# VH-VL binders against q6dbn1, part 13

Target 1, 243 residues: q6dbn1
Amino acid sequence: MRCISCREEYLPRNAGTCKECYVEAGETEEELKREIDDLKAKVAFLRLSSSLDHGTSSTSRSFTDVVLIASEDNAGSPPIPAHKSVLVSRSPVFKAMLENEMEESLSGTIKISDVSYDALRTFVYYLYTAEACLDEQMACDLLVMSEKYQVKHLKSYCERFLVTKLSPDNSLMTYAFAHQHNAKHVLDAALSQIVENMDKLTKREEYMELVEKDPRLIVEIYEAYLSKQVNTAAGGTSTSKTS

## First folded at step 6 (VH-VL; framework fv_socazolimab)

Design d11
Fold by ESMFold2-Fast, scan of step 6:
Structure d11 (fold): chain C 243 residues (1-243), chain A 121 residues (1-121), chain B 109 residues (1-109)
Amino acid sequence: as target 1 above (243 residues)
Amino acid sequence: EVQLVESGAEVKKPGSSVKVSCKASGGTFSSYAISWVRQAPGQGLEWMGRIIPIFGTANYAQKFQGRVTITADESTSTAYMELSSLRSEDTAVYYCARSPLRYYKWGMDVWGQGTTVTVSS
Amino acid sequence: QSALTQPASVSGSLGQSVTISCTGSSSDVGGYNYVSWYQQHPGKAPNLMIYDVSKRSGVSNRFSGSKSGNTASLTISGLQAEDEADYYCSSYTSSKTYVFGGGTKLTVL
């Protein structure tokens, strides 16, 4: 019921709620607050060069030195101006691309496939500000982008968001997705949920599909379950009524 | 937003096969499932099958089992639906539609524009 | 598979409310909380309005879903001219498939 309610609310992207969740991420709060403060100061400076970049001006006001393009046809989405120095500082993948002699470095254009304009814009905004508004689709898109471009803090943020949407009904799908994209936090949370409901595992509709696709994922589930059983027995903790 | 773009209209003879493509853009291909739904002229919606690219597995409606094959190519973010042994009753608009992977059981939130397939002698 | 049962047509006056039913069995509507509703305007692809009892983002609060036993219902309050369309219910099934209702044509008088 909560999954259905959250799904409806989060699809339009609630900016206020997203910022509150980001700031309130307890285990990473100190690290992220410092990064946010630093990047906000930088963005205040850099917005001077990003403002009005999309229009024709009689005087050049842009200090951006690269543009990112989300669309394969480039007909429907505008280019996103950025600074090579920011991209290089935030992503070792962009660093490799732009510091070495590659086509992107020479042309000043980086074409990014399989992303929406909104996702790319949010990703770039995050590189400057360490802030992003997430719904489930945006969290998945930005998680994949953060893995591809090696933006660790964004990956962690997206993983925390996705864990809040985890349920028994979606745990096997979430597990497979997390495994494919090296999302360790989501993977561990999904695996724990599956292990807590092991009596239902073989009855789940997705079980045989996972067995056929990659039996190793199923083996990992059974291994995790056995490990938990051994650790529980060794601990001597009883969840049953005492004599 | 995720956008699904389908291939162009087809005119086929009875007994032949048709293969319709659905290119996804604007989203992570592995984060959703793709269904194929058809609609004959003046008729309702009929679900044919789905593929979950991350699993590589497809499920088909019983009526189409043995005649339909749904595949996906993650490298091109393209899903395909091939329908064989075409009959005049297969004349319809064929839609591809996306379900977020976590919600594939609930419904399809993004739809392609539809591909008209006409089967005539 | 058998289609879910919907009335072929329903009508209502501007500002009134209408309810469209969708009846299945225990192997679809009755067995799962995975009922969805689609709106289709002439010449357009379907648009997802309701999944289970929740509205899709951007859908007016005038649309609501409910379910009792083997019957799901879509209720549209405060009818407006733009609500005139075909409405389809859909449900997940015990065969890991989907089944659509026959569709209901809504006429706004």
Scores: ipSAE 0.351, ipTM 0.673, lowest interface PAE 3.8, mean pLDDT 80

Design d12
Fold by ESMFold2-Fast, scan of step 6:
Structure d12 (fold): chain C 243 residues (1-243), chain A 121 residues (1-121), chain B 109 residues (1-109)
Amino acid sequence: as target 1 above (243 residues)
Amino acid sequence: EVQLVESGAEVKKPGSSVKVSCKASGGTFSSYAISWVRQAPGQGLEWMGRIIPIFGTANYAQKFQGRVTITADESTSTAYMELSSLRSEDTAVYYCARSPLRYYKWGMDVWGQGTTVTVSS
Amino acid sequence: QSALTQPASVSGSLGQSVTISCTGSSSDVGGYNYVSWYQQHPGKAPNLMIYDVSKRSGVSNRFSGSKSGNTASLTISGLQAEDEADYYCSSYTSSHTYVFGGGTKLTVL
């Protein structure tokens, strides 16, 4: 089989890319995209840390002035070097921390608890590049960090990702998590999923646990259900469109 | 890269209690559940119970109901398993293991190194 | 409480395939799509390999899971020496607990 990428003549019904050329082209495209992303990250890092228009670039270029340490207690987690100027510009919390007479400002060390080395590294990479690779656990970890350090875009990004992983089976747990961390977008999506499956709510094991831990959350679910009934009754479309 | 670090080995007398700790590095307790699984020498895996820290509630296997208590302290990111009325057959390696909260029914993806508990007189 | 039924041992030659079964009841394996498979090497903690019929990220394509009725199966193709280990199945139960299989020792001849 021949393909367009081989620049060979095709029969009309066989026009297109053959599987072998398609796979090879896909692999090359993926490799090039990865290289472009790496270069973008490097350029972004250098520009944020060592802008050519920055007066002190020649004296502080490429040299970090702060280190971040993940929650691992033993000397197993390497420190993550960073620039105070980047942290301050990306996070109001880091700005407050580093511009006041705080220990972090004086020591040049920021200790971050309850975070893995990889989550912290990914978070710092995001502060430099505005990019992060998410799986479901990383999205949860970065959501918590983005709320704590007030990085609004990252929080929104993580919430959108988590909504794509929502299902009837995980909706109660997702709702509890979102409520705990003030994740409004995820919370609303989880509530919608729960309300859509209200007939199964009391059959979930998680239901009784939620009733015991925080009955207000269950009340909120029933209130959301009732609100949907009221909106349907009050604002229902009674006018059918006929063509 | 997320790690669960368990407390050190214990040697206990019959009739006493043992409390094993499991410190989580990375993530928050609100994003996962913690299970305790034991393995006696030369034997298979045996699930003991689970805690969901965000709910503060624990579920136990019937065999351990009334003898095991699983708790969690979110401020220190540490889960505990206390087993009372120890017998020689409780000699085992005790593992803590985590599950993503949204998928805890699908098993445990990160395991502690195990704590050896020996019950001898 | 009762362990799920697994063969105590299975063996296969390098490069061949082997299948390990895990049989329960309608209150565990038969009633839910929450079957997982763990690999344990001597002196090590278990590693999650497969959940349901999906592979854990980073696990070789040689490992696959399936389920029919009350029986789940783990199939390992292209056997390699490093596959020698104990394999455990696990299932969620109608009592909202977990139950493990008795374990299967795989020997690569």
Scores: ipSAE 0.311, ipTM 0.674, lowest interface PAE 4.3, mean pLDDT 80

Design d13
Fold by ESMFold2-Fast, scan of step 6:
Structure d13 (fold): chain C 243 residues (1-243), chain A 121 residues (1-121), chain B 109 residues (1-109)
Amino acid sequence: as target 1 above (243 residues)
Amino acid sequence: EVQLVESGAEVKKPGSSVKVSCKASGGTFSSYAISWVRQAPGQGLEWMGRIIPIFGTANYAQKFQGRVTITADESTSTAYMELSSLRSEDTAVYYCARSPLRYYKWGMDVWGQGTTVTVSS
Amino acid sequence: QSALTQPASVSGSLGQSVTISCTGSSSDVGGYNYVSWYQQHPGKAPNLMIYDVSKRSGVSNRFSGSKSGNTASLTISGLQAEDEADYYCSSYTSSSKYVFGGGTKLTVL
């Protein structure tokens, strides 16, 4: 037999290798189809965003009633068209902003100054689709935005991603970041990582920075460590008993 | 695309000070550490220091300790580098650069365009 | 800069591979997995290519990083004309600072 993907000949005792290539081809085909569909959706969204540059409101097919602007000083930052109904349904902060007849509701423009164009576009895409492509930086940026605009599901999604990237080397910085942005899931995971490496705490470069900037965070770490000691002792005692 | 925009070129006399600004274009300071790196004409890159805005604390290269001050204003998303007691050998292009906060030890992923500082008598 | 040694220049033929070394000590390259590689074209700001052994998003698969003991290496396969640039290594140090290598000028023959 000859595997069609790798073009290598296999003996009958190696039949599993060619079968594995067949299974892999089927899986990659499905993955490629999903990626093509995702790219088509992203292109369609970008085309809708760009329609405001070429058509009048009467000829636009987007039916958007608001635009979001990331920055006035960024040359590569086009307006992002959106629907007030989507923003209101996904974010109680946007609901308060748009329903209370604030300037944003009257002008049809919402300026968001503390965010990049890519982060804002990804955030808006998430509000429409419940999907976002994350790397470590985007997860941090979207976590901050999800806290500011109270988008609970996006916050949870970003937190799960950041937890997968936790290590002893980044746990103190992650803890400080999570504490500042009320990211409870990340905070608890980072705290657990720190407590498990408590003997190294005072040797971390970030330790003295935390002591000086926010000593309460250090107190919380020691409190968690002490709580773990008490719970570990109690657990050992109870598990030693026979029924 | 996230960008760092630095202030314009400066010409200074020996013994004076220079303060260069670096504005993050739409970025959140809490997600980054910011470093300053300089490059003299025809020479290599030289790290000067960094600030972690959420802590407000800076760390400086030994060569610049006592002459450089790095600060950040989170309300304007702007970092500053002030270098005092300027000498002719401080003539260089000064870059600001961002590092992801969780991975600031690994490197700098977004760089400013550079600010030329010329020190001449 | 303290202790990071790079060759001043390296050359390779179009389509071939080259490796650029970056040698430090146990207090920087040897002590940590925090080596980064930057590409700089004339008149431009540096561009981060590699952090540790990971490649920055959008950087060609032709670029790879490795480390053994006190020496980190950047390998560029399938050399192209646009790869002509200065390459800098950088490492975190035991004093919580950064140091850069002296830089290597790559020439594609």
Scores: ipSAE 0.485, ipTM 0.748, lowest interface PAE 2.7, mean pLDDT 80

Design d14
Fold by ESMFold2-Fast, scan of step 6:
Structure d14 (fold): chain C 243 residues (1-243), chain A 121 residues (1-121), chain B 109 residues (1-109)
Amino acid sequence: as target 1 above (243 residues)
Amino acid sequence: EVQLVESGAEVKKPGSSVKVSCKASGGTFSSYAISWVRQAPGQGLEWMGRIIPIFGTANYAQKFQGRVTITADESTSTAYMELSSLRSEDTAVYYCARSPLRYYKWGMDVWGQGTTVTVSS
Amino acid sequence: QSALTQPASVSGSLGQSVTISCTGSSSDVGGYNYVSWYQQHPGKAPNLMIYDVSKRSGVSNRFSGSKSGNTASLTISGLQAEDEADYYCSSYTSSSTWVFGGGTKLTVL
């Protein structure tokens, strides 16, 4: 097996990495666990402060200094109180927005368009806790938000989830979605699956739709297919025979 | 939680056309397909067509080919259905409905409130 | 009006079970596992209840779907008054379209 991080050969382990990368990842993991525990304590404190509100504050949480609002019907969606310090530390986009004396920084209100209340709530909870419960729709919604707000770890988490749900039946739609939203890991996985099932997928309705929408994406598929064939023919003939 | 909000009721004369809008709010417009389904008074559901906004491509039921046009505007998260050469039998409630993109063949999980179109002279 | 055949009406007593059939052909129900079931109360938009053999989140476990050959079935157990509604089956087709059944009016006696 090769190390996932540095590509060095190693004996198979549950970790799937070489010793040096495993040790480095373990040290990073320990630091991240401490950070997560700290953030969980902050969330627990916010929940406690909401429960113990003495009626002095007009907010539901102690000393929140910003409110996030889904731009959908505000009468049906409650505002989400948060801390600028958390948003700034987790997202370079929020950092730029809140530190540059923009309207959001001055008003204490951030309006987020084309997002559901549940998705926004889950997104904010992830910024505090690094945890989110995903189904396929939530993974798509959070993937788009993680790209927009540059939350790299959430994007990777959503991409890993979507890859586990990848099948020949959804590969062309997944490819198109990933291409539009710059989801490179999902895109590469979908493209690989398309190439492996080329004969069947070219006859699907989704393939014809992709041809009509953007023929350049079809060229990319064929280039990937040809690259696989050229590499197999040039040096992999004996490898192909042994498999 | 994702809502589809349709435009208001229309009264049209035979031979005219109608364009109904469907505004999606609270969700990622590129992550689903939108179908149009109608229901005449006291009758069953009839699928007219669908669009996949990310592709901009639409498929139509044979009965409506040549008379119906479904379009989508991703910048406003709005889908449109235009039906031309209206007849009295086109009097119906017109629904827009959403299907998740990766599984759009499995069903329509969120529906608009419906737009009543009455064709009379 | 519809390509899929459903009984126009079915009835059952409180607490009993009913089954609604939906029959098509090899180019729709028989060719695909993309059969869905919708519940519609008077004056309301349809609600997706079942897709394939899976249940929409929040739908009672009293509702179940099945398919054999060209016929799909919706079974409702432990009938309750609020189950009175019109039920529609729908299937994806080989022409990349959707078709609906004619609908079944369920009466709970």
Scores: ipSAE 0.414, ipTM 0.709, lowest interface PAE 3.2, mean pLDDT 80

Design d15
Fold by ESMFold2-Fast, scan of step 6:
Structure d15 (fold): chain C 243 residues (1-243), chain A 121 residues (1-121), chain B 109 residues (1-109)
Amino acid sequence: as target 1 above (243 residues)
Amino acid sequence: EVQLVESGAEVKKPGSSVKVSCKASGGTFSSYAISWVRQAPGQGLEWMGRIIPIFGTANYAQKFQGRVTITADESTSTAYMELSSLRSEDTAVYYCARSPLRYYKWGMDVWGQGTTVTVSS
Amino acid sequence: QSALTQPASVSGSLGQSVTISCTGSSSDVGGYNYVSWYQQHPGKAPNLMIYDVSKRSGVSNRFSGSKSGNTASLTISGLQAEDEADYYCSSYAGSNNYVFGGGTKLTVL
């Protein structure tokens, strides 16, 4: 994992997300030096986007032929230059969009309306490098983007990250989010967490909101609980037959 | 960077209603909870209520229950706050603010610019 | 209405430390660990400083939060001129409700 906003020596990889280094940076001389290094790395990424226009390859023949724009009410979001060949090789949705003479192929501009500039550039960086720096919010944003653009490996990466952040306190909300966005791995992990704490389910304040929103989600939790109890009993019976 | 952009200033008559919009840009709308907080001139912050768009459920502070309605449109990533039976004491700046869905109880990390609502006879 | 009690004003000199208190009851500050602190400069929207009692939200490590019983505290060390602002505490109050404190005006001398 390569994090542009955080150095490896600053935060251990297993201690948290690279993006959160800015949250924890202090005003001490040592912390300021690390913050400067993080900022330099972030600036280097912005320069990478500029360099793509000139083809920094040894041949200097590669030029960008499309731009992606994070459509925000703040018109100051800069466009992200990219190569159609990279987009189509990494996403079947971009392939359909760009190969079948859709409007985006003709205009050379792809407008993505419900993503932040940071999420979009991290997504594009992933398409080029197969690397992304995740915090919990970025993982959620990129999970939704990876589902929309059918980038299976990024979706799996985001799901694995979210599972490591799963706790009893966030499991019900994580379950609802995963269900909404077809995040099967996160959904299964969240269900397991909820089922392990089944005695506390109705005491969660989120419980009534989920009941109001979609009672089927609650039914699925009870069904998972029942299934686990039946399968546990069946497993015990099966184990007793090992002779 | 996720941003919340609120609708423009309003001047209303007593007894009317006002509907303020808050458009979330640059983030997955379903991964946030949206609160509404107001601030009367020279006064402190007052929480009015919140909505979790993915649930469609809204919760309101007791003081505003019966007068406030908070809704969300996921297709446009926009939350709305409608306050009815306006009084002069409702003159305030109205803020929308978001919380990450997985941690919606811990605080509001992104705030709109505020919408000034003036109620005068 | 605000249910949490804060001092109306507090002052400190450059480079010194100041602490702002936020007192509630067992139904909010005392009953939960969901206390947040917001900084508001004149004419601006609030900015989240501290959440979950003591977690920093991308702010200087000069800012720290704590809680004892029904009272939460925000401490700002190494005071700088830009710290001059209004500070609000907020607490989860159960049943998906939040409550704010009355606010404290910090003056940096």
Scores: ipSAE 0.374, ipTM 0.692, lowest interface PAE 3.5, mean pLDDT 80

Design d16
Fold by ESMFold2-Fast, scan of step 6:
Structure d16 (fold): chain C 243 residues (1-243), chain A 121 residues (1-121), chain B 109 residues (1-109)
Amino acid sequence: as target 1 above (243 residues)
Amino acid sequence: EVQLVESGAEVKKPGSSVKVSCKASGGTFSSYAISWVRQAPGQGLEWMGRIIPIFGTANYAQKFQGRVTITADESTSTAYMELSSLRSEDTAVYYCARSPLRYYKWGMDVWGQGTTVTVSS
Amino acid sequence: QSALTQPASVSGSLGQSVTISCTGSSSDVGGYNYVSWYQQHPGKAPNLMIYDVSKRSGVSNRFSGSKSGNTASLTISGLQAEDEADYYCSSYTSGRTYVFGGGTKLTVL
């Protein structure tokens, strides 16, 4: 959780205003620098795409040959111009789509469902630059997209970010999310945190939901716990042989 | 931008049921919880229940327990709220609202436009 | 379902500060520290102003929340005409549900 004054992370027990942060000018400066960097990145991407202003010229300087559209209504979000060569080089799924004479290759349009314009734009920007600015929601959205389009480095980057946001309070929900989206790194981190706090497992509000939805996930938690106990016993901390 | 788009206005007779839909777009459906909140004309907000699509289970306010059913269809990114045994006092605007999955206890950050349900004979 | 207690109305002058209280019990506001505040303009859906996991983009730093015991408070400093709206508090409960306050109409004089 973040302080509502400065966005500094803290535990839920400290929810509310953070007057101590009011005097910290450095946090405001860092926030503004992040906003400036985000705007610079967006401007650079727009400049790449802006040379295709009317979309009908085959003599366009940018030579973009495909557009991506977020699932929002036809009037809502602008198409995102891109180069097939970039998409193909960064994603084996786009390669299959664009090189095997699929509808997307023939029409020059790729429609991506269940993604916001900002997430899609950040995803495309990442394919060009290998950079993305993450908050927790963007990390979740890009994780799902990176799985679908098989962009391994972006998936790893999003998983590392999400692991830094793990807490005992969100570990069971994070575990379920990671399991659904095959996010192995996040899954393992969440599972480890749950196992370290096994005495609290049945007291978590999400426990009963998970038991009813997918009892196998709960069984996996108990199996992981048992495995840790067996391995700890085998290694020993006594002075009898090894330690 | 993440959007929640609710189904159109309904006029129902007492004793019937109504099912309102909430189509989510522009976000990962499994990364949030969806609540239903109603507001009778000139009155305050009343929380009815929530569903976490990834779990498929719902929690309901005591007042609506037994009359309300909240469901989710992940394949269409749509949540539903069905209210049975309608009475005139169920006349209200019904909102669906989203909470990030990890933070569903704190509040709803994206709201649908609201669906007007009128119960009259 | 026990609603949280808010004053029906509050008023303040342009440029001044106003505070809206929200009183519950140990089973909600006092116990869980998951209080949020919503602003609602006529004919529109509520807009989340304050919650503890995220700073809402576009919400003025003039809005701040606090809590003491069973009472949470929303303080709006430097009142502007556009702040005139209905304000609702909300809290998570021991029943794993949410409750809303009755709402407070803010008038900017």
Scores: ipSAE 0.397, ipTM 0.693, lowest interface PAE 3.4, mean pLDDT 80

Design d2
Fold by ESMFold2-Fast, scan of step 6:
Structure d2 (fold): chain C 243 residues (1-243), chain A 121 residues (1-121), chain B 109 residues (1-109)
Amino acid sequence: as target 1 above (243 residues)
Amino acid sequence: EVQLVESGAEVKKPGSSVKVSCKASGGTFSSYAISWVRQAPGQGLEWMGRIIPIFGTANYAQKFQGRVTITADESTSTAYMELSSLRSEDTAVYYCARSPLRYYKWGMDVWGQGTTVTVSS
Amino acid sequence: QSALTQPASVSGSLGQSVTISCTGSSSDVGSYNLVSWYQQHPGKAPNLMIYDVSKRSGVSNRFSGSKSGNTASLTISGLQAEDEADYYCSSYTSSSTYVFGGGTKLTVL
């Protein structure tokens, strides 16, 4: 009856304890704090502007000065209009490209290889809004694009999504993919999932492929497993209380 | 959408080799596994092998072991399938097909248009 | 013969339901929930319909997959003319390979 709400009620209509009331309120508070931090990161990302006129909207489609083309092998893909100022403020790679590359600057066209029109459209939309609709394949494609164009916030966004889709069945391949693309958050999460299922590691079909192609990745898994065993064993589990 | 574009039709003599290409557009090689599947006229589908480009190695079906070589070139986003010691029985449409890397065991969701290879004198 | 056994042909009337079976062994269909179904129209590449036994690949909810022991099944409800095609099952194997069924020709009467 420590909880004021529970104490005030004279009818038995509450299920649970004062601790449950406290825990639920704490969980909601933590969720809101996480959401606020995410929104702050999004605002910080969207405010990445250096020489923008504060009276002029950079989200306007009016006066676009560059077009991006998804794939040269797909002549039927429509060009995606954009603003150089937005691309430059979001990506140091686009900044270098448009600042130092006369071809892209002169033609007003940026050709991006090996991306679908949908992936490129979603990528550009993210640069303007910090929002994207992800499925697992889109998250992988955008993660690769975020590494290539050095869009740190998009990379983090894709990693968070991919972590929610981790399972014992996809963890080893996810680990290899994350290692290839320096996706530390996904890598750490995949490694944790693998370590939790170590008894299945050598039974995985892809295990031998990793052993042959990059044995260091396998060594890192075993090292992480050993570290977890040591940390699990090193604790306050006492045998001194005898009955 | 991601597309796989295969090289053009080939007519080959028995005993020669054929090399079919599969250009991936609209996706990155590192996020896919690429399989090769053939289909003889009026017959069913037959899996030949796959490559996972980030590993640079391929796995082959027993029937084709020693005759087939699957490679990938990340710089051109192109996978290749080379079949040697051709016989008339190798006359077929050869498809390349993609699987998401994280779920490569789940099946192939995007297929090339197919390359017809005819082996005849 | 074919690694996975399918009936050579199946037929059904417009609006009816039809089921295509795919029988393998304990080293493929029986061991893994990794069965896929492909639809192939004449002169076209195969199209993935079902993966992971029962998951639809962006196709109509009229298509459903299931599995019991060594036999997987594809069920098509509310048959339409455009469903007329060849259907292939495929399974991942203990040898880290894929194997296909012989194919089933669906005729919509």
Scores: ipSAE 0.185, ipTM 0.627, lowest interface PAE 5.2, mean pLDDT 81

